# Designs tried in a protein design chat: VHH binders against Phototropic-responsive NPH3 family protein NPY3 (NPY3). Part 35

Target 1, 272 residues: Phototropic-responsive NPH3 family protein NPY3 (NPY3), of Arabidopsis thaliana (Mouse-ear cress) (q9fn09r205to476)
Amino acid sequence: DWWVEDLAELSIDLFKRVVSTIRRKGGVLPEVIGEALEVYAAKRIPGFMIQNDDNDDEEDVMEQRSLLETLVSMLPSEKQSVSCGFLIKLLKSSVSFECGEEERKELSRRIGEKLEEANVGDLLIRAPEGGETVYDIDIVETLIDEFVTQTEKRDELDCSDDINDSSKANVAKLIDGYLAEISRIETNLSTTKFITIAEKVSTFPRQSHDGVYRAIDMFLKQHPGITKSEKKSSSKLMDCRKLSPEACAHAVQNERLPLRVVVQILFFEQVR
Key: E = the ipSAE of ESMFold2; O = the ipSAE of OpenDDE; V2 = 0.75 times the mean of E and O plus 0.25 times the DockQ between their complexes.

## First folded at step 22 (VHH; framework vhh_8k46_1)

Design f23 (from b25 with E106Q; at its last look DockQ between E and O 0.81; V2 from the best seeds 0.82)
Fold by OpenDDE, look of step 22:
Structure f23 (fold): chain B 272 residues (1-272), chain A 120 residues (1-120)
Amino acid sequence: as target 1 above (272 residues)
Amino acid sequence: AVQLQASGGGFVQPGGSLRLSCAASGFDFDNYDMGWFRQAPGKEREFVSSISSSGWSTYYADSVKGRFTISRDNSKNTVYLQMNSLRAEDTATYYCAAQFGYEPSQFQYWGQGTQVTVSS
């Protein structure tokens, strides 16, 4: 709607009042409200659409924090009122501007409800400066936890096992991809954290374990000093029987894998 | 069967632009890094650009940095190479490639080449 652009010109206080009035009067879809919020955020939050590494002064950060928290509080309750992408952008900004924990939790909950709609880039969220990692890996763990919680709730209500399985499969694929990418770019990723995240989706239905294998391989590649025990533990995340022929071919030549795993793969290939 | 079909090559003047596309089929595209290579007459095949399976990480040869942009659309199983500010030395046959994992030497697919000619 064309009027959402006009709303974006308003101060946050006036914007909030107008949106509240619109909601009270009724007749406007939650999706339209969501759109208005998104347009407002895009216009008023620096780097919202494209993450910029430019740190604003402290005063600006506080203002942006307040603005973001206000927007989060204005989110419609309906699940389809806002896109996963918009929520992710809000979350990324919330981390950057060090918004309150409650806002981050709310965003994480909402994203968890739609986690299957996210892409790997969405999960690469910058950590605050001064941390051990460039990316916030813990927040991804939180998102997965929220997804699991929401899935369990759905199972209790609708017995829609099939829908949940599809969603789980998609999230598994997503997380596999994330783990591969984060292993590639985040050299300080701990073995414990890698395994912890991977384990959260290890039981999810998958057509193939190629994704998790790739993640494991990348992790091992970036961690040459990892212990034999850690190698073993990380390798247990994949089912060798569920590897594609291409992955098997790669794995049998992979010197980073435990020998036992390679032998297992060879064994299963012979039985096929 | 695995197929990588490259398109978008042609003749351009120096300073011109081309966009290459490579449509992939016959394998799980989402689990492969994609790349572009080129080979000029009398020269060895050289790396141009690559993109991770997620599309997040991109790599470029020094010779094309700032001029070429690699991207992918996993929904379309397609990888792209936007080539701007083309130079005569960019003249080559360009090849699309797919690699499983993160070591090109272990497993990879190659497509047919598309000719790019930069000449005044």
Scores: ipSAE 0.845, ipTM 0.929, lowest interface PAE 0.5, mean pLDDT 92
Fold by ESMFold2, look of step 22:
Order: C-alpha cells, then sequence, then structure tokens
Structure f23 (fold): chain B 272 residues (1-272), chain A 120 residues (1-120)
C-alpha cells in the first residue's frame, strides 16, 4: 500500500482528482480506497486521532468543513470499505466543524449498518459547548435508532435470523457497556435517558443479563438521589432469571437495589 | 477455574521501563473491572491502577501517575501495565486482580504476581 501514504501529502483537491481517476479506471478494491481516505483524514484533520481539546493551534473551521465534506463524498458505498471506528471519527469531526445535514445523515446511516463493530469508547462523543452534559447522548440514540431501523428492514426481506441475532447480540453487549460507562462518567445523565436507551435494545438476545445488571448498578451508584420510582423503573430493565450465579451473589448483597428485586433474585436462585 | 497469570517482571535500572501482562481465563472478562496492586517486602499490599471493563476509565495511585499506564485488550482477555521512569520505591511483587462490582473491597480474583526489582 505504497501509494496510500504518498497520496496523504496532496492537497484535498489533488487527492480527490487522483482517487476519482483511480476509481473510474477500476482494478482497485474499495477497501484500498477506504484505507487511503483513513490515512488522509488521520494526517489532515486536526485532532482526528487524539480527540481532545488541548490543541493550541486554531484552524479555520470553513476550510476543515470543506475538507471533511469532500472526504465523506468520496466514501465508497461498499459496506466493508471502511471501519465503523473511522466512520464515527468522521461523524465526531462533522459535528465539530458543523458539516451539512446530508453528510451527517449519511454517516449515521453507514454507522448503523456496522454498529456491532463499534467499541464503547467510540460512542463516548463530546457534546457541543453550552449543553448540559459533557457527552453527547442524543447522537448515540440516533445511531441505535439507525441500527434498529435497518435490522427491521432486513427482517422484512427474509434475511437470515442467525445473522441478525448475532448482530443484535453484539449491539446489546455494546450498549450495555456504553450505559455502564456513561453512567460512571456523566454526572448529568437523567433516569429518562438511561431507560430510553436501554429499552431500545431490551429485547435483543444476550448470553446473560450480567451486563445489564452492571449498567443498572453503576447508574444507581452514581445517582443516589433518584426516587424509589426511578429505581424501580431502572431495575425492571433486567431479567433476574438471566443473571449468572456470580451476578446473583453480588446482587443479593447490593443495598442500592430495591428490596423486592433482591427477594426475587433469592427466589429464582432457589429454583435454579 | 479462574486464573490470572501475571508476567513481564524483572530487574531494571532506575529510569527503565517494563511492561506487565495479565492473562485471564475462567470468567466473563468483558464484565469485570481490572486492577494492579503491589506489595513490597514488609509492607501491606497497595493499589497501583485500575481500568473499567470497557477500558475507558482508568485510575492511578498518586505515586505512579504520569509514569504508569494501564490498558486492556478484551479480545485477548488481557490487562497490561506499562511502567516507565521506574524508581527504587517501585520494587515490589505486582498482582493483577478482577472485580465484578465497583467497590475497592470487591476485588475477588487475584493472580500469583510477578516480581519487579529496580536497582542500580
Amino acid sequence: as target 1 above (272 residues)
Amino acid sequence: AVQLQASGGGFVQPGGSLRLSCAASGFDFDNYDMGWFRQAPGKEREFVSSISSSGWSTYYADSVKGRFTISRDNSKNTVYLQMNSLRAEDTATYYCAAQFGYEPSQFQYWGQGTQVTVSS
């Protein structure tokens, strides 16, 4: 992939011209085009890989917006051409540089196709200034909604249930982990937001509900002032019968849980 | 059976570096927070670093901040401790540990440890 690194030295206009010519002539896999785009973005977009706000260099947002929009327009349509992590980094940059609605919608659609490939850290996206939360939770809701919408379409087209169930299982694991982590680090996470996100994937298959339990426990730990009603609503997200013996042992000693939940776990444990 | 196998210790001079690894098996690694602890001769075991199950949140004892970096690779069920700028006072047996819950008292699985010796 000798030419990939060389192309990253070009201006965006020349880069686009060269890549467009290569695509018209054919003979290059979409995955190689995707790699070229990823290398280019990593070298030319400030903070693309670092994802922090410590840089002293101010950049013209108009120039960076134009560069980013050009890169998004060049993405090959083939699903496997780019990684989910790269797409999410593009989305983060598109929010920071205020790219157009169409580019952001296309990125969200593409991420939805591949959401099971994401890591929790990919979903921890800083919110714009002036918001009430440090992390943008609404953008994550949008990505989950895209995934759900697309899986419903695949179900209607009689796609394999095994493929969709595997994808759903991976997303459930991802979102359970996300909820645990966002509960730990976001002091302004509301009970309504926590439950709304959890419910989007509540019917997805899971090997156990240990991840759901850990997300609920972290939320309760970091939000001790919530009402009994909110505790009850949050605790209903898990199916106690699907907790591992390890999770049951932890839960029965957990003073943060409603007493009714602890009693239910004890009864189910005796049946098991 | 649960196993936590720590490795990568050794003898280094002050200012040197070591990378510890801890391979885990027998439990659902993705649902556990991981930690590193150390114990010098004649002293109590002390906290060094921990990392959330996702790998995002990391915590460090004040004595190691800026010098040590914890990380994990969930695809390999492994947690790491990169130790830079080592000092004589870092000499200890280093243990990895795992917890399902979130409280310091809830670390329930412990490795056998690996020796780190920093001396001239």
Scores: ipSAE 0.791, ipTM 0.913, lowest interface PAE 0.8, mean pLDDT 88
ESMFold2 (binder alone), look of step 22: mean pLDDT 81; pTM 0.808

Design f24 (from b25 with S53G; at its last fold request DockQ between E and O 0.74; V2 from the best seeds 0.82)
Fold by ESMFold2, fold request of step 23:
Structure f24 (fold): chain B 272 residues (1-272), chain A 120 residues (1-120)
Amino acid sequence: as target 1 above (272 residues)
Amino acid sequence: AVQLQASGGGFVQPGGSLRLSCAASGFDFDNYDMGWFRQAPGKEREFVSSISGSGWSTYYADSVKGRFTISRDNSKNTVYLQMNSLRAEDTATYYCAAQFGYEPSEFQYWGQGTQVTVSS
């Protein structure tokens, strides 16, 4: 819609009034409202699309905080109105501009509703300078926790089982991929953090545990200094009975795995 | 029935561009790192570029850094190689490859290749 770009020229207060009026009158799809918000954010929040944390102007931070809080308040409730990627960019900005807990909780809730739509790259978020890790892993834990909480509530309603199972499967695939990638690139990823994240989705349906295996293997490859106890704990995350024949063939030749795991795989291949 | 079907090769003048595609089937694409290799007549096959299963981590041979860009689209089970600023020495058959593991020696599935010829 042409009016979406024109509205991005307005002050935030006038933008809010116009969009609110359009929404109350109806006849505009929530997706169009979401587009208007995304176009506005991209134009009016410096560095929104590119992520720029270098900001030492207190007046700019306060103005950007107020702008961001207003945009979050305007998000349509419909799941399809905004992309998961847009919501994640808003969340990143909310930390940078020190938005209140209400806005951050709402963003986390919305992202949790559609976490299966994220890609691994969306979850690879730079941590603030001076932290122990290059990537912010805690924010990802929060998003997974919100997803888990919401799926448990939907299970109580007993109304969305097929959608819920498909959603869980997609999130399991996403998180297995995230763990593989974060293991590859984050040298300060602890065994405790790796396991904690993996366990949040460990009971989710998967066609195979090949993705879990690849995450474990990358973790072991990139963290050779971990203890034998840590290797055992991380290796317990996969169900060897659920590995494909190709994954089993790779695993039994894999010198990074504990011998106990290799023997277990050989045993299950014999019986299966 | 694993298949890697490379396409997009052709004749191009020095300084030109080509985009290679490799469509994959018969395996769980997201769980594989993908790579491009090339072989000129009378030379050994050499590494060009690779990309992690998620698409986040990319690697390049020194000879192509800054000129070539690898990417993948997991929804289409396809890996790409954008080749810019092509030189005569880039003339080769280009092969896509896939690996389940992470070691360079573990690329196990190979396409038939597509010819790239850079000449004036």
Scores: ipSAE 0.808, ipTM 0.926, lowest interface PAE 0.7, mean pLDDT 88
Fold by OpenDDE, fold request of step 23:
Structure f24 (fold): chain B 272 residues (1-272), chain A 120 residues (1-120)
Amino acid sequence: as target 1 above (272 residues)
Amino acid sequence: AVQLQASGGGFVQPGGSLRLSCAASGFDFDNYDMGWFRQAPGKEREFVSSISGSGWSTYYADSVKGRFTISRDNSKNTVYLQMNSLRAEDTATYYCAAQFGYEPSEFQYWGQGTQVTVSS
């Protein structure tokens, strides 16, 4: 709507009051409110569209934090009122600006409801500078937890098993891809964290375990100093019987895998 | 069967642009890194660019950095190479390649080459 752009010119306090008034009067769809918030965020939050972590002024950060927290508080309750992409951007900014835990939790909850709509890039969330990791890996764990929680709630409401399985399959694929990528680019990713995240989706339905294997391989490649025990534990995340022929061919030549795993793959390949 | 079909090659003047495309089939595209290589007459095949399965990580040879951009559309099983500011030395047969995981030195699948000729 044409008025959405005009609202983006307002101060946050005035914007909040106007939106509140509009909502109180009724007649405007939650999706339109969501759109107004997104447009406002894009205009008023530096680096919102393209994450820019160059925040050198503490005062500016505080202002941005407050702004973002206000926007989060204004989110319509309806699930379809805002896009997953917008929520992800809010979350990324919330982490960057070190917003309150409640706001981050709320965003995580909402994203969890739509996690299957996210891509790997969406989950690569920058951590504040000075931390142990460049990327906030814990937040991804939180997102998965929220997804699981929401899925369980839907199951209680007798939603079709098929829909849930499809959603789980998509999320599994997403997380497999995420694990592969984060293993590549985050040198401080611990074995424990890798396994913890992978285990959260290990029971999800998959067409194949190729994605899991790829994640494992990438992790092992980037962590040559891990113990044999850790290698074993990581490798247990995949079911060797569910690998494609192409993945099997790769795996049997993979010197990073435990020998036991290689032997298992060879065995199952011969039985096929 | 794994298939990689490259297209978009042709003749272009120095300073011009081309966009190569490679359509992939026969494997789980999302789990593969995709790459572009090129081979000029009398020279060895050389790495040009690669992109991770998710599309997040990209790599470029120094000779093409800042001029070429690799991208992918997993919904279309296609990888692209946008080539800008083309030079005579970019003249080569370009090959699309795929690898499972991240093994820069050993791409497993290769497509047919597409000719790129940069000449005045």
Scores: ipSAE 0.879, ipTM 0.946, lowest interface PAE 0.5, mean pLDDT 92
ESMFold2, look of step 22: ipSAE 0.788; ipTM 0.916
ESMFold2 (binder alone), look of step 22: mean pLDDT 80; pTM 0.801
OpenDDE, look of step 22: ipSAE 0.855; ipTM 0.935
ESMFold2, fold request of step 23: ipSAE 0.808, 0.792; ipTM 0.922, 0.918
ESMFold2 (binder alone), fold request of step 23: mean pLDDT 81, 81, 80; pTM 0.807, 0.807, 0.805
OpenDDE, fold request of step 23: ipSAE 0.877, 0.875; ipTM 0.945, 0.944

Design f25 (from b25 with G35S; at its last look DockQ between E and O 0.81; V2 from the best seeds 0.82)
Fold by ESMFold2, look of step 22:
Structure f25 (fold): chain B 272 residues (1-272), chain A 120 residues (1-120)
Amino acid sequence: as target 1 above (272 residues)
Amino acid sequence: AVQLQASGGGFVQPGGSLRLSCAASGFDFDNYDMSWFRQAPGKEREFVSSISSSGWSTYYADSVKGRFTISRDNSKNTVYLQMNSLRAEDTATYYCAAQFGYEPSEFQYWGQGTQVTVSS
């Protein structure tokens, strides 16, 4: 698809006209249109591959905002046409260029449809300057909420149970990994925020709760000043009966856990 | 049942490069942080590099920073070490290790290692 690289040399108005014509006439797969958008974004949006938020020129920001909003408007509806990673890069850029609420909502909806395809690193999005945290945690909450909303709609139809269970399991694994990593690197992560995110996926199927345990352990390690009440609340996120033998062996020696949790683990391991 | 198979070692001239691989099986790789260690004959085993289970956080010993790059591919249960600008003092057996927890001395699994020899 060398022609998509040539299209990336066009002004946004010409690019839009060409893409619109191609879509109207048909005969080109949606994923090729998605590729054209991705190549264009990579070439024409400053910092698209790496989030950069240092543009102080109001006119430059407005021009980039308009370009980005145009690209979002051109996204094909077909889910397979664009990757989750591309959508997340568009979302990161939309934050950097302060795009409108409508574009951010559409991106969040589309990402929610494909959230199981994301990697933990995709979710580690730099927060705007002036915020309390280095990483934007609220945006991740929004993506999870979109996923939950859409899976609830499919559950009501009762026509995709196996697909929903696999998708939910993948998202649970993703979010457990995200919580472990964000706990490691974000010094201002509150106990309330940690628990709120974990609870959104707490009912999702998991092969084990080892990932949840590792997220809790990292959170406790990196936040030694939290209260006993907060430790108790965090520890309730995991079901001790669902820990692997390897995780149980680690947990019973873990001085960061409340004693009652350690005793509970020992009880379940003995009767299992 | 647990296996950590390191490979990719060999002989190389100073200034050269090698890429080590460590393929894992028999445990839930996605829930483990991975590390590389090395041990030269007659010396203590020393830390080289580590990478978090997600792949996001990486750490390097000062002696290798800027020359070595750790990475992982969780779909292949494999951790890698790209070693550039190799020096004679990099000669050692390189071991991969896996840890479930986060304490520096608590590694659950070790590989058998792969030999790297840097000589003129």
Scores: ipSAE 0.796, ipTM 0.916, lowest interface PAE 0.7, mean pLDDT 88
Fold by OpenDDE, look of step 22:
Structure f25 (fold): chain B 272 residues (1-272), chain A 120 residues (1-120)
Amino acid sequence: as target 1 above (272 residues)
Amino acid sequence: AVQLQASGGGFVQPGGSLRLSCAASGFDFDNYDMSWFRQAPGKEREFVSSISSSGWSTYYADSVKGRFTISRDNSKNTVYLQMNSLRAEDTATYYCAAQFGYEPSEFQYWGQGTQVTVSS
């Protein structure tokens, strides 16, 4: 696929024309088209591979925005044509360059279809400057919503329940990890937002609730002034019966948890 | 059974480099922060570096900042410590630890130490 590198040397307009011609002629796999787009993005979009905080000139930003929007429009329709990682990079850049809402929605939809392939770092998307948070938490909510929507569609098509459950489990783990990490690093994370995101995956199958417990604990650590009611609401996100012995041992000594929760954990431990 | 097996220690000259590895087994590696500690003879065990379960957040002691890099591969259940620009004062037994919580004082598994000796 050496020609992919050559294409990356072209202007965006010429690149688009060439790719369109290739696609019309047929014979090239969507995955190869996806690869070409990825290589092009990596070469032509500043900070695409490694996010740099370098403020580009406004004119440069507009050019980059246009380029990115063009690339998004060129994405093959096939689900496996591009990697989740590439889509995430596009989304991150789309936020950074303030791309149109339609492009961001499209990327979010595509990522939602593959959300189980994402890692926690993928979900840590920088918010535009001037916002209340360093990271865009709302976009993660959107990704989860897209995942749920896609899962429901699959269920309607009689896809195997097992596959969906596995996918949900993986996404639950992902989001638990995300919530733990974002709680650690984002001091302005609101209780409402934390709970809202957690609730979206609260019904997903899990092997254990250790992940969500860790998220809750981290959140509580960062919110010492949280109300008793909010503590209670946050703690309800986990099923105490689904905690590992190690998590239980940690939780019973956790002074940040509501006493009722601690008592519940102790009770269940005795019944085991 | 929980196991943390550290490796990569040895003898190195000042200014040299070593890469420590700690292979973990027997627990859900993805739910644990991983840390490196070290203990020199006659000194107390001290914190060296830590990495969050996701690998996103990293922490370093001031004494090793800019010289050491912690990383992890969850697919391999392994945490690494790249040690560059080693100094005589870095001589110690290095220990890998897994912590369920986010605070160093929280529940932890400890591995066997690996000796690092920096000497001319």
Scores: ipSAE 0.843, ipTM 0.927, lowest interface PAE 0.5, mean pLDDT 92
ESMFold2 (binder alone), look of step 22: mean pLDDT 80; pTM 0.796

Design f26 (from b25 with S105T; at its last look DockQ between E and O 0.84; V2 from the best seeds 0.81)
Fold by ESMFold2, look of step 22:
Structure f26 (fold): chain B 272 residues (1-272), chain A 120 residues (1-120)
Amino acid sequence: as target 1 above (272 residues)
Amino acid sequence: AVQLQASGGGFVQPGGSLRLSCAASGFDFDNYDMGWFRQAPGKEREFVSSISSSGWSTYYADSVKGRFTISRDNSKNTVYLQMNSLRAEDTATYYCAAQFGYEPTEFQYWGQGTQVTVSS
């Protein structure tokens, strides 16, 4: 592992040659190759740990783009070789440095394989300046779509449903938390986009719908101008029967919710 | 039963540092915003800092901004308050609190607190 720090001192051309030689000869686990790439990226890519767009130098952008594209090309194919967090940092950098479509597609595919490992903050990726929103919401849709596609392939192969259900549950929790946070911080989030993302994971297992409720409530709080029809559509995302007692107690006093939803919660609590 | 166990308080000199921890149990920590409040003797409880359930959004009272840092570790069900450059006016009992909703009046679970005393 100490030689990993030494490799990060090399130029990208030498780094690539050394790593390629190590991989060809074997005897080093893919996880160690992944660690070497991560250490190199952390040292050589400005702001790798925290995305920002303070880079205005066009030459610097092009140099970093080339470096990043080289690192992506070197990723071992083995799923366990790199963490989801590292892949997402690479994706954030690839947006900032405008890497090619092929690199972003491959990163999105790899992230989709491991999406249950992500945290909400990982999904808060800044959009290019000049766009409608501060945060790139479409890229998150892509990541979810990759996860759904890959999960559906595993279901078709009659693989263990318990493993897929656990992954789906973790992703549902992740996306519910993402929707709550993006609703809090993104003033231009549309009702259509909120619902579209929520629906991608709506059938996934959850121990409760408290996370869905919190996402809806934050959306309503931060978007008070939406229509009654939009409130109704957003509120349909949660199953009131799956709210915890704590969530029900909060919801029945929540003036942001449509009255019919409050009545529905009270009805289910009475018969429960 | 819901528990919020705050710890890490103590006596410290002006300019010193302390790190408070609050371990949570008995509720779904990942669906709660967390906060730190303090109360000096004879004063009303006041807001110090809060953090969203994901950890992304943080808020600070003006009196502590730049000196205190809130964080959370959802894998450990714990919220932290790093307090640097402590002053005599920071002397108080510090309480962690949890809310399911988003309004300041909706903090519903409270710890018993940990004492911080800043004195030479």
Scores: ipSAE 0.809, ipTM 0.923, lowest interface PAE 0.7, mean pLDDT 88
Fold by OpenDDE, look of step 22:
Structure f26 (fold): chain B 272 residues (1-272), chain A 120 residues (1-120)
Amino acid sequence: as target 1 above (272 residues)
Amino acid sequence: AVQLQASGGGFVQPGGSLRLSCAASGFDFDNYDMGWFRQAPGKEREFVSSISSSGWSTYYADSVKGRFTISRDNSKNTVYLQMNSLRAEDTATYYCAAQFGYEPTEFQYWGQGTQVTVSS
């Protein structure tokens, strides 16, 4: 809607008042409200669309923080009112501008409701400066937890097992991909954190365990100094029986894997 | 059967641009890193660019950095190479490749080459 662009020219206070009035009068779809918020954010929040490493002045940061918190408070309650991508952008910005925990929690909850719509890049959220990692890995754990919580709630209400399984499968794939990528780019990823995240989706339905294997392999590659025990624990995240022939072929030649795992793979290959 | 079908090659003047495409089929595209290699006459095949399965991580040979951009569309099972500011030395047969693992030197599948000729 063309008027959405006009609203984006307003101050945040006026914008809030106008949107509130529109909502009160009725007749406007929640999705349109969501769109208005997204357009406003894109226009008014620096680096919202494209993450820029430009450090803003403290005063600017506070203003941006307040703006984001206001936008989050304006989000329609309807699940389909806003896109997962927009929510993720809000979350990324909320972390960057150090928004309140409540806002981050709300965003995480909402993202969790539709986590299967996210891509790996969406989950690569920059951590605040000065941390042990460049990316906030804990927030991804939170998103998965929210997803699980929401899935459980749906199961209690609708008994829609099939839909949930599909969603879980998609999230499993997502997290496998995330773990592979984060292992590649985040050298300070701890074994404990890797395993903790992987375990959250380890029971999810998968067509294959190729994704988790790739994640494991990348992790092992980047952590040559981990203990044998840690290697074993990491390798237990995959079911060797659920590897594709291609993955099996790769794994049997993989010197980073525990020998026991390789032997298991070979054994299962012979039984096929 | 695994197929990597490259297209977009051709003749271009120095300073020109080309966009290569590689359509993949017969394997789980989402789990593979994709890459581009090139081979000039009388030279060895060399790495040009690669992109992670998620599309987040990209790598470039020093010779093409700032000029070439690799991208992928997993919904289309396609990897792209945008080549700008082409030079005579970019003349080569370009090959699309796929790898399951993360080792830059371990590509499992190779496509047919597409010829790129940069000449005045």
Scores: ipSAE 0.804, ipTM 0.911, lowest interface PAE 0.6, mean pLDDT 91
ESMFold2 (binder alone), look of step 22: mean pLDDT 81; pTM 0.813

